# Ledger of designs, part 2: VHH binders against BTB/POZ domain-containing protein 2 (btb2)

Target 1, 284 residues: BTB/POZ domain-containing protein 2 (btb2), of Schizosaccharomyces pombe (o74778)
Amino acid sequence: MSMNSSTEISQEPSIMKPVSSISSFVFNAGFLQGTFSDTTLIIKGETYHLHALFLGRSPVLLQKLIENNPKGDVHYTIEVETEDPYVTKESCLFVLSTLYCDSPRIPAEVNVCSVLAVSDLLGLDTLAFEASSLIEKSIRPETMESVIRFLDPNFEGLERLKMGMYPRFTSGLFNKAIQVMYNTLVSNWNTEYARLLCNLPFEVIKDLLESDKLTVGASSMARYKLANEIVKMRASFRKQNHIEGKGDESVVLAFDEGSRGIQLVHIAPGAESRRKIWKATSVR
Below, E stands for the ipSAE of ESMFold2; O stands for the ipSAE of ESMFold2 at other seeds; V2 stands for 0.75 times the mean of E and O plus 0.25 times the DockQ between their complexes.

## First folded at step 1 (VHH)

Design a06 (framework vhh_7n9e_1; at its last look DockQ between E and O 0.39; V2 from the best seeds 0.00; counts 0 for: pae E 8.6 > 2)
Fold by ESMFold2-Fast, scan of step 1:
Structure a06 (fold): chain B 284 residues (1-284), chain A 124 residues (1-124)
Amino acid sequence: as target 1 above (284 residues)
Amino acid sequence: DVQLVESGGGLVQAGGSLRLSCAASGFTFSSYGMYWGRQAPGKGREWVSGISYSGSNTAYASSVKGRFTISRDNAKNTLYLQMNNLKPEDTALYYCARDQGIAVAGTPEYFQHWGQGTQVTVSS
C-alpha cells in the first residue's frame, strides 16, 4: 500500500530516547558477532556479514540494497567496486562499524586518510569531513610529505594538489599545507623536508618561492638566496638520481627602478634560463 | 559552557538570497570546526556544510553545492552561511554546531553543540 508512510501518523508515540545499553547490544551482537546478519557486502574482495537496516544509513549502500533486491528477498548481496588504494580492510571495518554506533570516534590507530577514502566511497559526508578536518589539524613539517602524497600520489602538479583525491573534502587541504611550507622555508629543515622539496613539481616550487606570503626577510636578496639554495638542491638531487630535465632551473632578480626600487625574485624553468631576461641589482 | 545563537532567517522568494549568522561564545572559536545543518518539518536533520577551524577547508552537501557558501570570522567568533538561488526545498530550520572531534555516520543530530536554530521559508 503506497499510503503506508509516516504521513499517516497524526500523533507522535511516546517513546524512549536511544540508550547506551541498546547501542552496546547493536554493536556487539550485530556488528562484532554478526548475529541475524541479512546482508553480504563485498568491498575489494573482502566479505562482511552485516544488516540492511544499519547499512541503509549509507546513501550509497541503501541505493545498492534497493537495486539488488527489489522483490524483498530475505538475504541481500551487494558489492562496492573500487580501485582506490586508500580503501583498506582496516578502514572499511572501522567505517562500517560507525553505522552501528551513536557517536563513534576515529581511533588514533586507524589511518585517517583511509577513513576519508571509505567515507567518500560510501557517501558518509559528515564522517568524510571529520576525517578531512583531522588531516588538516595534523599538517606540520613532520607530516608534510605524507599529506602531499595523499593529495597528489603521482606528483602530477599544482592542479591535482589544489583538488586532492577526494575534491569535495580535500580541496582546502593544500591551502593549509602551503602555509606550513611557507613557515618551514624560513627555518632550518630536516632531510625529509629537503627530499620533499626535491620531489615537488617545478610549478609548485615556483608558486611557493614567488609568493608574497613567504616572508623571508626585509630584502629581495634574502628571498633570492633561499630560492637559489633550493634550486641548487633540486639540481643536485636530479643529478644524483639520473633524472633528465629540460635544463637547469634558475633564479633571477628583476629590477624596477620606477616602483620605489622594488626588486622581484623570479624562478625560471630550464628552457628560459638560457637568456638573461632581467637586469639584476644589489640592494647594497 | 558552549552557546550558539543563529540569526538571519526569514521568508524569501524562490531564486532569492539570505545570509545566516551564528554567534559563538563559551569556547575558543578559532580552535574548532563548525557546521551548518537543517531540518525540514517531518524530516531528520541534514548536514548542509562544514568549515575547518582555520577556514581553509570547506565542504557542502550535494544539494547545496554551488549555491551556498560557508565562511567564518574568527576575530568576531561568528560563522556565516550565504545562501543564493534558494529553492522551496531549502525551507527548513537551520542550525549551527561545533565540531566535537567525533566521527558520526551520516546524521548530524548526534552533534551535542547545536544552537536554537533560525527558520528559513522559501516561497515559490
Scores: ipSAE 0.320, ipTM 0.700, lowest interface PAE 4.0, mean pLDDT 78
Fold by ESMFold2 at other seeds, look of step 5:
Structure a06 (fold): chain B 284 residues (1-284), chain A 124 residues (1-124)
Amino acid sequence: as target 1 above (284 residues)
Amino acid sequence: DVQLVESGGGLVQAGGSLRLSCAASGFTFSSYGMYWGRQAPGKGREWVSGISYSGSNTAYASSVKGRFTISRDNAKNTLYLQMNNLKPEDTALYYCARDQGIAVAGTPEYFQHWGQGTQVTVSS
């Protein structure tokens, strides 16, 4: 149905009531102001006064609301327990706000990694996946260390790095990070990547530096020099930070193939260093 | 103008397979994560599966994991959902969607976009 737009609008009353959308009212009156809240939600000791109707859009919160049996005029008290350091008040506020609207905006103060963590905690798979996509898109030399830390915050090693802390959403991020490093290592190894390379497991460093996907000039000598500098940087880092019991690392030329390649070698703690004196010689 | 057009739905017996396609236009497809959702009669929308912009990450709802496979072809601007071992509970209108745009606030991509959907009906 349509109306004739040629009607004389100058004859209409000059006072008109504002038209507001249901979504705008719900977000402002409900989420921002807490008008008629019926639920006290507790996450990591922080309290949120919210509405069961909207919280029920989270499968995790819905289950907890169901567990809180109502009597008479019901006020829900529910708690979500976590020790995850990426779950912060700011990220919880943002993620909870998305239950009250479909077009959320990310304030500059909110970390996307934290959005993923809270989204996973609350079972919000769409939002968690979107956060993971943004993290993947952001992988660059300047962000690499923070992404790697997010994948393995407790320094557990390669298997944790491969999966991350939220495997359904983070399992591909390490592979992407390594792909980026192949093209950015040479220009960043002693600057943006310095601390990262010192903290990565030896197995990752070995695979990275031995890979044909890494381009380091035209010869094995350029690769050898770079690998040796990184190994030296890692050794200095361990000494400066009193990290003991990790043994030694070295770079050797591949004897079976001559001077065509390199091999990174880990010398276990307590092993003799006699193998270092058997380096290839070119005197003759 | 952002457009998402689903196809490949139909009637299938339980245990059967279908492959859904979603043709995308009006935006740089390779810059966005994509997902499939579904809506059964009288129910709200359910997220089914997602795939990152590069295809490096995929994710699935627990109800479909192991049976459905999401994929994308960025050269053809097309999203796919291979559905195997279909069950009557999978009966729904299936939609493809571009991500919610939780990226930088104020970008046009911030707003969620959905297709019209393709019907999948699974009989016993």
Scores: ipSAE 0.038, ipTM 0.571, lowest interface PAE 7.4, mean pLDDT 81
Fold by ESMFold2, look of step 5:
Structure a06 (fold): chain B 284 residues (1-284), chain A 124 residues (1-124)
Amino acid sequence: as target 1 above (284 residues)
Amino acid sequence: DVQLVESGGGLVQAGGSLRLSCAASGFTFSSYGMYWGRQAPGKGREWVSGISYSGSNTAYASSVKGRFTISRDNAKNTLYLQMNNLKPEDTALYYCARDQGIAVAGTPEYFQHWGQGTQVTVSS
């Protein structure tokens, strides 16, 4: 309760009295202290001593409480199974606490991606969407790698990136990230985006660098040079990390529509046709 | 003051379509995420669909995904819900809501700005 923050009172201070608060009692005695708890909730091996009345605001937890078929005077024990690495004790505590409050705020110390994961797990769709909205607003060069990793933590590729791990709430985030990259790639490719560009699927790199939405100087030669630097950086990364079986990547000039564009090409492992690919592109 | 006014509800046969509109005023519409909720008679409120401030990200309840499409026109300060292949269980009072720009609990009861709603009735 620290009273130190109340030092600005200047009018009739002897009249100012503490007022009991139902919300403060419910949160402190109920959530924090577990007073009168009737439910043991287990998530990823962590236990929480909570109250069915408040847990019932989660449709997922409500269903599990109903399935226990209690007689109204017994203790509930319910479990939510997950292997999701974004479901953490800290995020579970925050999300569960929102069942005891009217207007919670995401504290600075809580990972918003983890809030999304837990709120999706517990069927708290509005909180999950709010978390997704905060992630979208945070997309910038400094956060881009962490957002992309959140969308595809297992390096599954483009289809996973488009949907994310929680597609009801994350399916638009990759497109937003790419839109931001069109405006920030040239200034950040060798710095904030360096590691990200090395880890992105070839198909994403190809689409990004070939797109008219990306502006690189006044000529296709500037784009060609940038694309080559990125391809070189990706090749060095694969070597340093002993990533084999991905084949080679190259950049060629493409003129088939009268365009001064480029084409990124991928040569499968063991293929001996790299020169043929260049010749076919140049004939256009 | 924030004001949200829904329209476009009505009576429709199963398998039919409706388009709901929500006219927004009293705030910078393009700075806020928006969502649709619904409440069937005798049931609690249900989150239906949400759309981010830019329109780039959308989300749907599992019961409506593939059938409903949320959209927004930031120039007209208007939120839309296209509802296709309607089913009798879609019968409800539909309302739009603005997010608060901060995280709230997972039910519509925890949002401070809601419209009065428009009734959708789907006959067998």
Scores: ipSAE 0.012, ipTM 0.519, lowest interface PAE 8.6, mean pLDDT 81
ESMFold2, look of step 2: ipSAE 0.006; ipTM 0.453
ESMFold2 (binder alone), look of step 2: mean pLDDT 81; pTM 0.820
ESMFold2 at other seeds, look of step 2: ipSAE 0.012; ipTM 0.542
ESMFold2 (binder alone), look of step 5: mean pLDDT 82; pTM 0.828

Design a07 (framework vhh_7n9e_1)
Fold by ESMFold2-Fast, scan of step 1:
Structure a07 (fold): chain B 284 residues (1-284), chain A 124 residues (1-124)
Amino acid sequence: as target 1 above (284 residues)
Amino acid sequence: DVQLVESGGGLVQAGGSLRLSCAASGFTFSDYWMYWGRQAPGKGREWVSGINTGGSSTAYASSVKGRFTISRDNAKNTLYLQMNNLKPEDTALYYCTRGPKYYGSGSYLRFDPWGQGTQVTVSS
């Protein structure tokens, strides 16, 4: 017996109410559990079992997937080579997890510098710019040393500081850091800046202390005292840490209208004998 | 052996233009980010510009943004820097360098010139 009518009747379709959103399902079943994994990704010797469909959201990983499977094999194996110390298993897990989300947010407990490093590595420009913006917004006296070390981890100097290790995303950060230093140096230098000031290149310290943007007292003596104390602190730090340096740093008084009352001088190692001769002739 | 050969420098008046070239050999050029740097007499090395593997993403130092344009031709293994509205402060030895493989500019970026560079002198 059939219940089919000879007339075609439009019936309201039965719609299943989903138990979870697509995003929630993809994240939990796909990323966390590895359900139907078709890709083995290796970064710094760590293995991740993931999905080509979601990894294809990274232009770097998409290119590797296409190059490594021209015949349409079901399983992919791809490797990303890096010696970057900011690329950690924790940062990789977070950044890879964003490929399984529609609107990812960088959690407070995740290292934002490491997120930037992995985002750069995987070509995730939007996430990298968001990480850079968070770093810029976080620049304060308390975080300044960490930011400077992120820009120049090998103490290469001013050129590295200006661009950072990820120039496309970090090249604006040093200018922001310098602006914060101008605004806070006179108030916070002896509590929050001491170690940072010891590690900055001489050229940066010279520009900071001679700058008209640095507001210190109305007297040139206030600027001289600040500069002299910083120079002495830097000298002590170099001696304690057995750092040879390029030569002695000193501060002198300057009296022309463009000088702001002081000038920082870097005395070459070969010129030290002239200082000893000067001292000998000044003493009777 | 990896080789990078810069050319196209010269003497120009302020406001003038120059186009620099960097010919690459000994590696798969299309797999690497590429960069231009410069060094003026008595000053340290300064990063100028960078470009990704496909040429779709570029970055510039604030001092040159809007005046310089970086580009690449992967078929010719050549990197370019178009320099417009040159200033006396742009006077420097210009050199190109290779970044990390594929994409990104991580901690492998080096400012060791692979060639002798090309001299740019801008007169006032």
Scores: ipSAE 0.000, ipTM 0.109, lowest interface PAE 19.0, mean pLDDT 75

Design a08 (framework vhh_7n9e_1)
Fold by ESMFold2-Fast, scan of step 1:
Structure a08 (fold): chain B 284 residues (1-284), chain A 122 residues (1-122)
Amino acid sequence: as target 1 above (284 residues)
Amino acid sequence: DVQLVESGGGLVQAGGSLRLSCAASGFAFSSYAMYWGRQAPGKGREWVSGISGSGGSTAYASSVKGRFTISRDNAKNTLYLQMNNLKPEDTALYYCAKTRSYEQLYKLGDYWGQGTQVTVSS
């Protein structure tokens, strides 16, 4: 907690400012080799031997260092508990290493979602926003399932998807994913896109297929056909992966008495809603 | 550690009702989908119902659909199963469950409590 001597020295107007060699020393000797480690950090049962000075760059770890060492002992032991499956040993190593760097960059080899999770856990806002930006730029039909799973790993539905598990950093991602889905939903899809559609919550499928932003042609029957194909595919997928006895999703095509020949399409779960076509007559 | 404690079972006549409760602790309850499963003597485990963390999505096995209602109270960390129009075939030990990983709502969970016995007489 005391001011370091380097700060005092650097206040002198005639003193040379440090260059990149200090950053190299701090990373290599401090992080990689553990030279003069004074802190034992435990995250999710994994132990890291690090330095209070550099861990203090995390507001979360700084608070734990202060709380767990009120008498100023020379060795610290602090623990961060989490049930977050995106917090992995590999992501912790990467994120902790950034505390020993001047200008960290997220390389293509690391799991960006895991970097965001650990950055959130440790209160590293700049790194978390950078990770979120990279996730947003990666959203395509073939990556969208992974992004959706990351936003809502517990299948909580639309509200969780809108915010994500880390709302300060992930709240914009679902809107981008929906925009991509509107642009691609009517196209012939590959196995990955079909798998995405099977794994989306029913509420999301309902909102997506009932939306006026989805253009499937002028006819309500065109929208019904698309919706029925998707619901049928989802039913097949559920039977393959779960107990057969589950209730079915259905598409309701109903004639609105006041519409004078216009039919409505509603998508709903279970036996309360069912595919109803009395004469299969298309409006023109 | 994750702890799940089921209660509310008992002996009931066919056509009767029971409400099962599951008190959860040791995890962020509202962040996990929860499930009810059951196992009759000499039979395998059967998925009964599932509910998302928010309570916005529910799913039911066809054998119980229209008779059972799953719900949760996230403020009390409690999961419920309202069982109406009970049949002798519903006789089983009922468990609540969560997954240890992020799996689909419709899968059986990894954490099983001791269960609560439901016996439906003819």
Scores: ipSAE 0.000, ipTM 0.122, lowest interface PAE 19.9, mean pLDDT 74

Design a09 (framework vhh_7n9e_1)
Fold by ESMFold2-Fast, scan of step 1:
Structure a09 (fold): chain B 284 residues (1-284), chain A 127 residues (1-127)
Amino acid sequence: as target 1 above (284 residues)
Amino acid sequence: DVQLVESGGGLVQAGGSLRLSCAASGFTFEDYAMYWGRQAPGKGREWVSGISSNSGYIAYASSVKGRFTISRDNAKNTLYLQMNNLKPEDTALYYCAKDIGPYEYLWGSYRYGMDVWGQGTQVTVSS
């Protein structure tokens, strides 16, 4: 109804742009002390007293704040449910604290996999990609097992490894891990990779050992020897740990029937591969 | 500084029950999957049961499934194994073990191994 304004033209106000000192106050008084908190956030049974304004920087929390529709009340209560064991109180505190900061950095003391899990949970893409980048940079023979375990904790197989448990952020990590293995497997297979190789799906072992990217020497016999030792290690591990198998794994040497010599090294399960290699070697 | 102290073992008759406890210290207990393993005389180590950090994933060896129940109390940093309908073949030294990494999912097998083992508690089941 009011058609009378004090000005006939629009004008942008001149205001100061706050930086470091306001950020410090917001972090210390707001996040650390909970001063003037208007939101109770519950994650995995843990309660956090925070501020809708800063939580709104998370698209997931923003949606929950909008859906809460306070019925004249000035306080919000929102809950995020998860069974993800990588979501911990320590990492929730860290990730939530980044919402009160302008330029967060993931410190060495924080579990990066847990930061990725919480960032995924809260829709914090930039932080999740930063965490993923740190995981990728940490891939070495000594850390490979932990990375592969993070990508496929339920042993669902190759497709889960390729995607990872947080596919938006971890797709591609498996390919990086495999590239590291191509470069280092021959020198590290019975030390840093021993347990990992015992627990990788058959399809991954087959692809890895049959790949031309894995340089194991000048002859197919060198590749056969490596593959055979790894298959023996896998069999011994399964026997010692009472793990149910699909049957015996074996390494097959295939002859080109029109050529002299060994054509390829194949890894195959059970009786089929044993019969095939015996037929190949029986060619007079 | 990781310490695991098992207790609750003893001599019981076949068909009896025992409750084992494992008191954990020196790490953030609630962040790690925990396991029970056993070793009988003249045999290798056998995985018995495992439980994820939040109890969302639980698994048992076929030999004990339906008879044993694993549980944990994160507030008390304690792991438990309730053993019912004990058999002579359950006779072994029982070990508590911490997973090799934090926030590990338990996927129903002893695949990535146990990081730290306690001293063990002896369980002897008479015929």
Scores: ipSAE 0.000, ipTM 0.165, lowest interface PAE 16.3, mean pLDDT 76

Design a10 (framework vhh_7n9e_1)
Fold by ESMFold2-Fast, scan of step 1:
Order: structure tokens, then sequence, then C-alpha cells
Structure a10 (fold): chain B 284 residues (1-284), chain A 123 residues (1-123)
């Protein structure tokens, strides 16, 4: 069924009348102004006055609307609990606003890592994946520390780095990051990577520096010199920051046919001397 | 000037497999994330899967997770979707798409997509 109009058609060629699109009206009146809000959403203690119809586009929020709707009540109150520091009010406002439009654009001013965190929290898979893609594209020496801290904020180690904090979307990012480090470590270890290398767990540094994928000179001596300088830098950092409980880090030459040619060794605190040969049976 | 051409659709019995391809041109393929979407008759568009430019990260809709695998060959500018254990509910027009974005200028969902390839799963 369509409306029938008897109004004569205007033939003025330049007559202009702006008409609000559905998208523009929904975003402006609905999201920005809160017109006819029927839902109170609480995320991390912040309150948002929104609409069940649009929040239902999030599978997580839809489930909460269904489960927490009081029988006979026309107003919804739902809460999303999180202690994730990447979930910020600014990122929540942006991500929630995407539910009120068809073609969201992630602004340059919004933290893309925070967008991924909120999108994952709310089950917005396409937006989370877009954010992850933008992070992957951004990986270079200048952004490496930020990316690694996003994947493993407490420097727990390789398993955390490989998964990231949001495994459905972050589990491929470390592979890209480590490939960039393999190609750029030699020129950036004491500048862009200095703080990062000082904070990474020993096992991660060992894996990185012993890797045959690390672009260093063909000589095992070149790799030894690089690893030794990094180990010294790490030792100075720990001494300066009073972090001496983990043990002494050292580099040993390993003469073989492999491209690695070195071994990083962890020596218990108080060891009197360093020996080139390690024997598994030296526990008397 | 982005162009995407899908192929590989057809008729298949429930439980069967199909491999879809998307030939891309007009842009630096390895620099862009690629996506598969689908639309069944009388229904809206549904996102199916995505893969980053390097192939390092993939994501899937819950309805296809464990059955479909997205992959790409950057040397051939081609995107793939391996579909296993197909169900009648997978019957749809499948299309590939890409997003325009830049690290300093997030464009979001500025979709470029192809015309699609039809997949019909009989019971």
Amino acid sequence: as target 1 above (284 residues)
Amino acid sequence: DVQLVESGGGLVQAGGSLRLSCAASGFTFSGYAMYWGRQAPGKGREWVSGITGSGGTTAYASSVKGRFTISRDNAKNTLYLQMNNLKPEDTALYYCATLSHDYGDYVGWLDYWGQGTQVTVSS
C-alpha cells in the first residue's frame, strides 16, 4: 500500500529542500540527543541513556536486554561488568554510536586498541575485526611497544603474546609484530625498542635473539655482540630499578652449522663463575 | 578503482564442500583486509569471515566457525573461502568485499564489493 497524492508536480529545476536521512535522524536524535530513550546501560560505572531497538544489534546487549527485562516494565536497565583498562568512556561512546548508523568510520582521534576492546566486550565482531586490521597495518618500530603492551600488558610471556588479550581478534598480531622486529631490531634495539626489550621476559628475549629469522650479519660474532649489548642494557635497567631477584643473564657462543651461533643463559643469583658448558646432571 | 569478481559457487548436497574464489584488481591487494559476506533470498546481508592483508589474523561468524576457512594468495591477488559440511541454511549469494582505510584516516565501512556467486545447498 502506498499513499496517493493529488498535488501537482513542481517543475522548477533548481528547487532544493534538504531531507534528513533515516541514518542521520537515528544518529542525531537517537544517539546524540537521547530522544525517547528506553534503556539505561551501565558500563564500568558510566551510565548511558539509549534505545533497546538499536542496542539489540549487539548480541551481548540483546541477551542482557532479554535476561534483565523486568516483567511488565517498559524501561530496561542493563549492566556490562568489566575491569579492562582499554574499555574507556570515549571508546564506549564511539562503539555504542556505531549501533546507531549503517557505515561507521573509526575516527583518527579514537584509540583503535580501545575500540577493539569495547567491540569484543559487546560482541561486535565486524568492528572488532576492523580494529584488529588497523592495528596490524600500524605495526612498525615506532608503534611496537604500544602493540606489545596491548597484547601482553603485564609482560607474562610468549603464550599471552601469541593470543593477545582478545584471542578471537588478536591471535595473529604477534606473528606480524615479531616479523617486523626480526627485520628492524639491529637498527632500533637501543632507540625505539630499548624500553620494550628491558621489560620483556627473559624467555621472549632468548627466543628473539636466538632465532635464525633475526636479520643480523652472517657471523655468529655479530649476533653475539648484539645479544651481549642487549643483555647488558637489560642488566643496567634492572640494577637502576632495583630488580635483581631473577638471576644473571648471559650470552654464550655456540659453534655449529646453524645460523644462530649463540645461546642466552640464565644463571642463578650468587653464582661465583660462568662456565661455557652446561650439564643437566650437575645437581648433586 | 577497485574490482572484485567472485566464482566457485554452485549446487551441492548437504554435508558437501565448495571452494569460493575472489579475484581482486585495481588496488594493492596485500595492503587491505578482505571479507566474505552472504545474502539469502528475502534476508539481509550477513558477514561471514574476514582476513587481514598479511593473512595473519582471521575471524568468523559463529554460524560458520569450524566449518569455513578463509585464506588469501597475495601473489595471485585472490581471496578464498573453503566451505565444509555445508547446510541448507548456507544457501545464499556469496560476495567478497574490502574496506578503504588508512592508518592516519579511518574510513571504516567504505565497502567495495563484487556481484557475488550463488551457493545452493540441497537437503
Scores: ipSAE 0.014, ipTM 0.503, lowest interface PAE 7.2, mean pLDDT 79

Design a11 (framework vhh_7n9e_1)
Fold by ESMFold2-Fast, scan of step 1:
Structure a11 (fold): chain B 284 residues (1-284), chain A 125 residues (1-125)
Amino acid sequence: as target 1 above (284 residues)
Amino acid sequence: DVQLVESGGGLVQAGGSLRLSCAASGFTFSSYSMYWGRQAPGKGREWVSGISSSGSYIAYASSVKGRFTISRDNAKNTLYLQMNNLKPEDTALYYCARERFLEWSHPPNYYMDVWGQGTQVTVSS
């Protein structure tokens, strides 16, 4: 029997607001069980059996679905290629599951950096900004190295760090991370925090220690002593861990007008004779 | 595919030593803090040790401090646990875990997002 032919009520029906039982059904039967799956999604070689209706909430996946022939009850097959190591099976499952939910939340068990990566890949701006905000709130001295490696995993340089791998969402994170490190070094200087700098890129250490925002006392000598201790710890760490660098790291105390008082340099074997620092004094 | 595969467990006499390895794949290993945990029969999971993304921060549970040493090789995507002076109480399934946020927590509880299947360590008296 048809609903149109069986109605005995002459009132115009009201449209009901979606309730939590619908969300539960959609998530459990649709996402978890794969009931009435009409789409095969392939991300980074991993296959997911899902539904065009819910995948369409991603602007990236929607475009791929539109490009398929929608005629009849055809099964869709769409693929998203990526070389991003942060795009993992676990993060894909989580992010795809949010498309089957009314009000998704990023739980404590899910890797937030991987959620950001997949959200960027699938054009889920709101979820990506939420992930970025959680990363920003988690920036601490202890996580500094991890944050910097996340922003620039190939050590391409300072400009890459300022943008991050996902520039729309991460461009502010490097400045926040450096500010946390400034505050830590100024207020809570100790050997433990100095150790956190041992495996950071040289360019980051150079920018940090030469900065006019790092106030470690009134004299260039105080800044020099701090920088020299960090450089020595970095050298010891690299030697103990058999890490080969581009040359020896060194600190020079400069007395020239307009100088910040110190300069960090890479000294390659045999390059010392090409640098004439006749008026500078190195104190150790 | 994100995977953590533990190895190196086995049967050892009290006072002996074992070295566990955790081979990581499918993610940027060098960007994550890593942890070793264990679960004895009939007990809950216990945090054992943790190490930051390059080894700058290391922490141990009081029960293993001075006997166990955590280390990592980022070039090989491998986490290690050197276990010395083993006791019968160390008998457990040992597993490695990845930190959720890149955030370092001591002791961790809710920031671990990927756990391996584990490697069995049995210490006889």
Scores: ipSAE 0.000, ipTM 0.243, lowest interface PAE 10.7, mean pLDDT 75

Design b01 (framework vhh_8k46_1)
Fold by ESMFold2-Fast, scan of step 1:
Structure b01 (fold): chain B 284 residues (1-284), chain A 125 residues (1-125)
Amino acid sequence: as target 1 above (284 residues)
Amino acid sequence: AVQLQASGGGFVQPGGSLRLSCAASGRTFSSYAMGWFRQAPGKEREFVSAISWSGGSTYYADSVKGRFTISRDNSKNTVYLQMNSLRAEDTATYYCAADRGYSLYYTRPDEYDYWGQGTQVTVSS
């Protein structure tokens, strides 16, 4: 491991293209070259040589600058501690570079999930909302599992999935993810896409498979067949991965007399053993 | 924190098969998406295959679709690459890589946080 972040900053190729001569000067001389740096910033053990004037655009960093230099010393030293695994050196470099630019934009080559994490850490709401919007636009069948893991890294259930780790910015992503799952089942049904459902919480699977938005077939029998296949795949996946799957979930066909005898599909939870396993895992 | 060890490479005839393994140490393996990349002499590192943290989603480079299969066993902290119908062009050093599962671009080497040492695959008559 080498921590030579200051030297690497000046050689970073794709951070941003400034749109004005002042922004170009500030970016090139200030951020890339470190000219007249007056601040040593440490984030998660990485050191950056920057400028109080531009770091002050972050409300979090401004507060730390004020707290750590009450007597007006010439040089600042400030530290930001975090255990957030999405805060990476590469995204810190990008986000810090935006403080030296007018109207920053997130380029396609930057990891938007990490940009959201660093923006939240530094109190950069505008950039965080832009990152959240880009994440929402990236939600499709192929990226669904990555987005679900980002929203709920420990996969702890619907409440976490609805809010995410950054609730101010990610709470809306759940509805988009659910919509993409419905569209995946009706437009692209096959065994590969069915596998996306293997690790979703029971309540999400129940809502999805019982929904009238799911038009996989013309009849309740077609829904039953689909639901039964998914439940069997979930059980098989759990057995392969040594997760309790014995009768965890079942699919029931019912005739509803109140609905003029219309046949309905219901997904039922398994025995209480599933909840006991879940609680044991959550406690540890 | 995860460390990766790739194995299973070797010499094989065209049309033959090999199974590569990537063993992970550390208690967070099931939280990582895993990828396989390869590098032939004089060429850049290229994407081969990837698998999501759950194993529910798999991705393949066009050059290996229908021939290679990626899988994982979270109980053994291992990811596998089953290579069938091998060709001379598949000759390369194969690397496994781990991503925290937040990557939206599984084909990009820069999206992977941890890398294993290579295992050499040579396809020759």
Scores: ipSAE 0.016, ipTM 0.446, lowest interface PAE 7.2, mean pLDDT 75

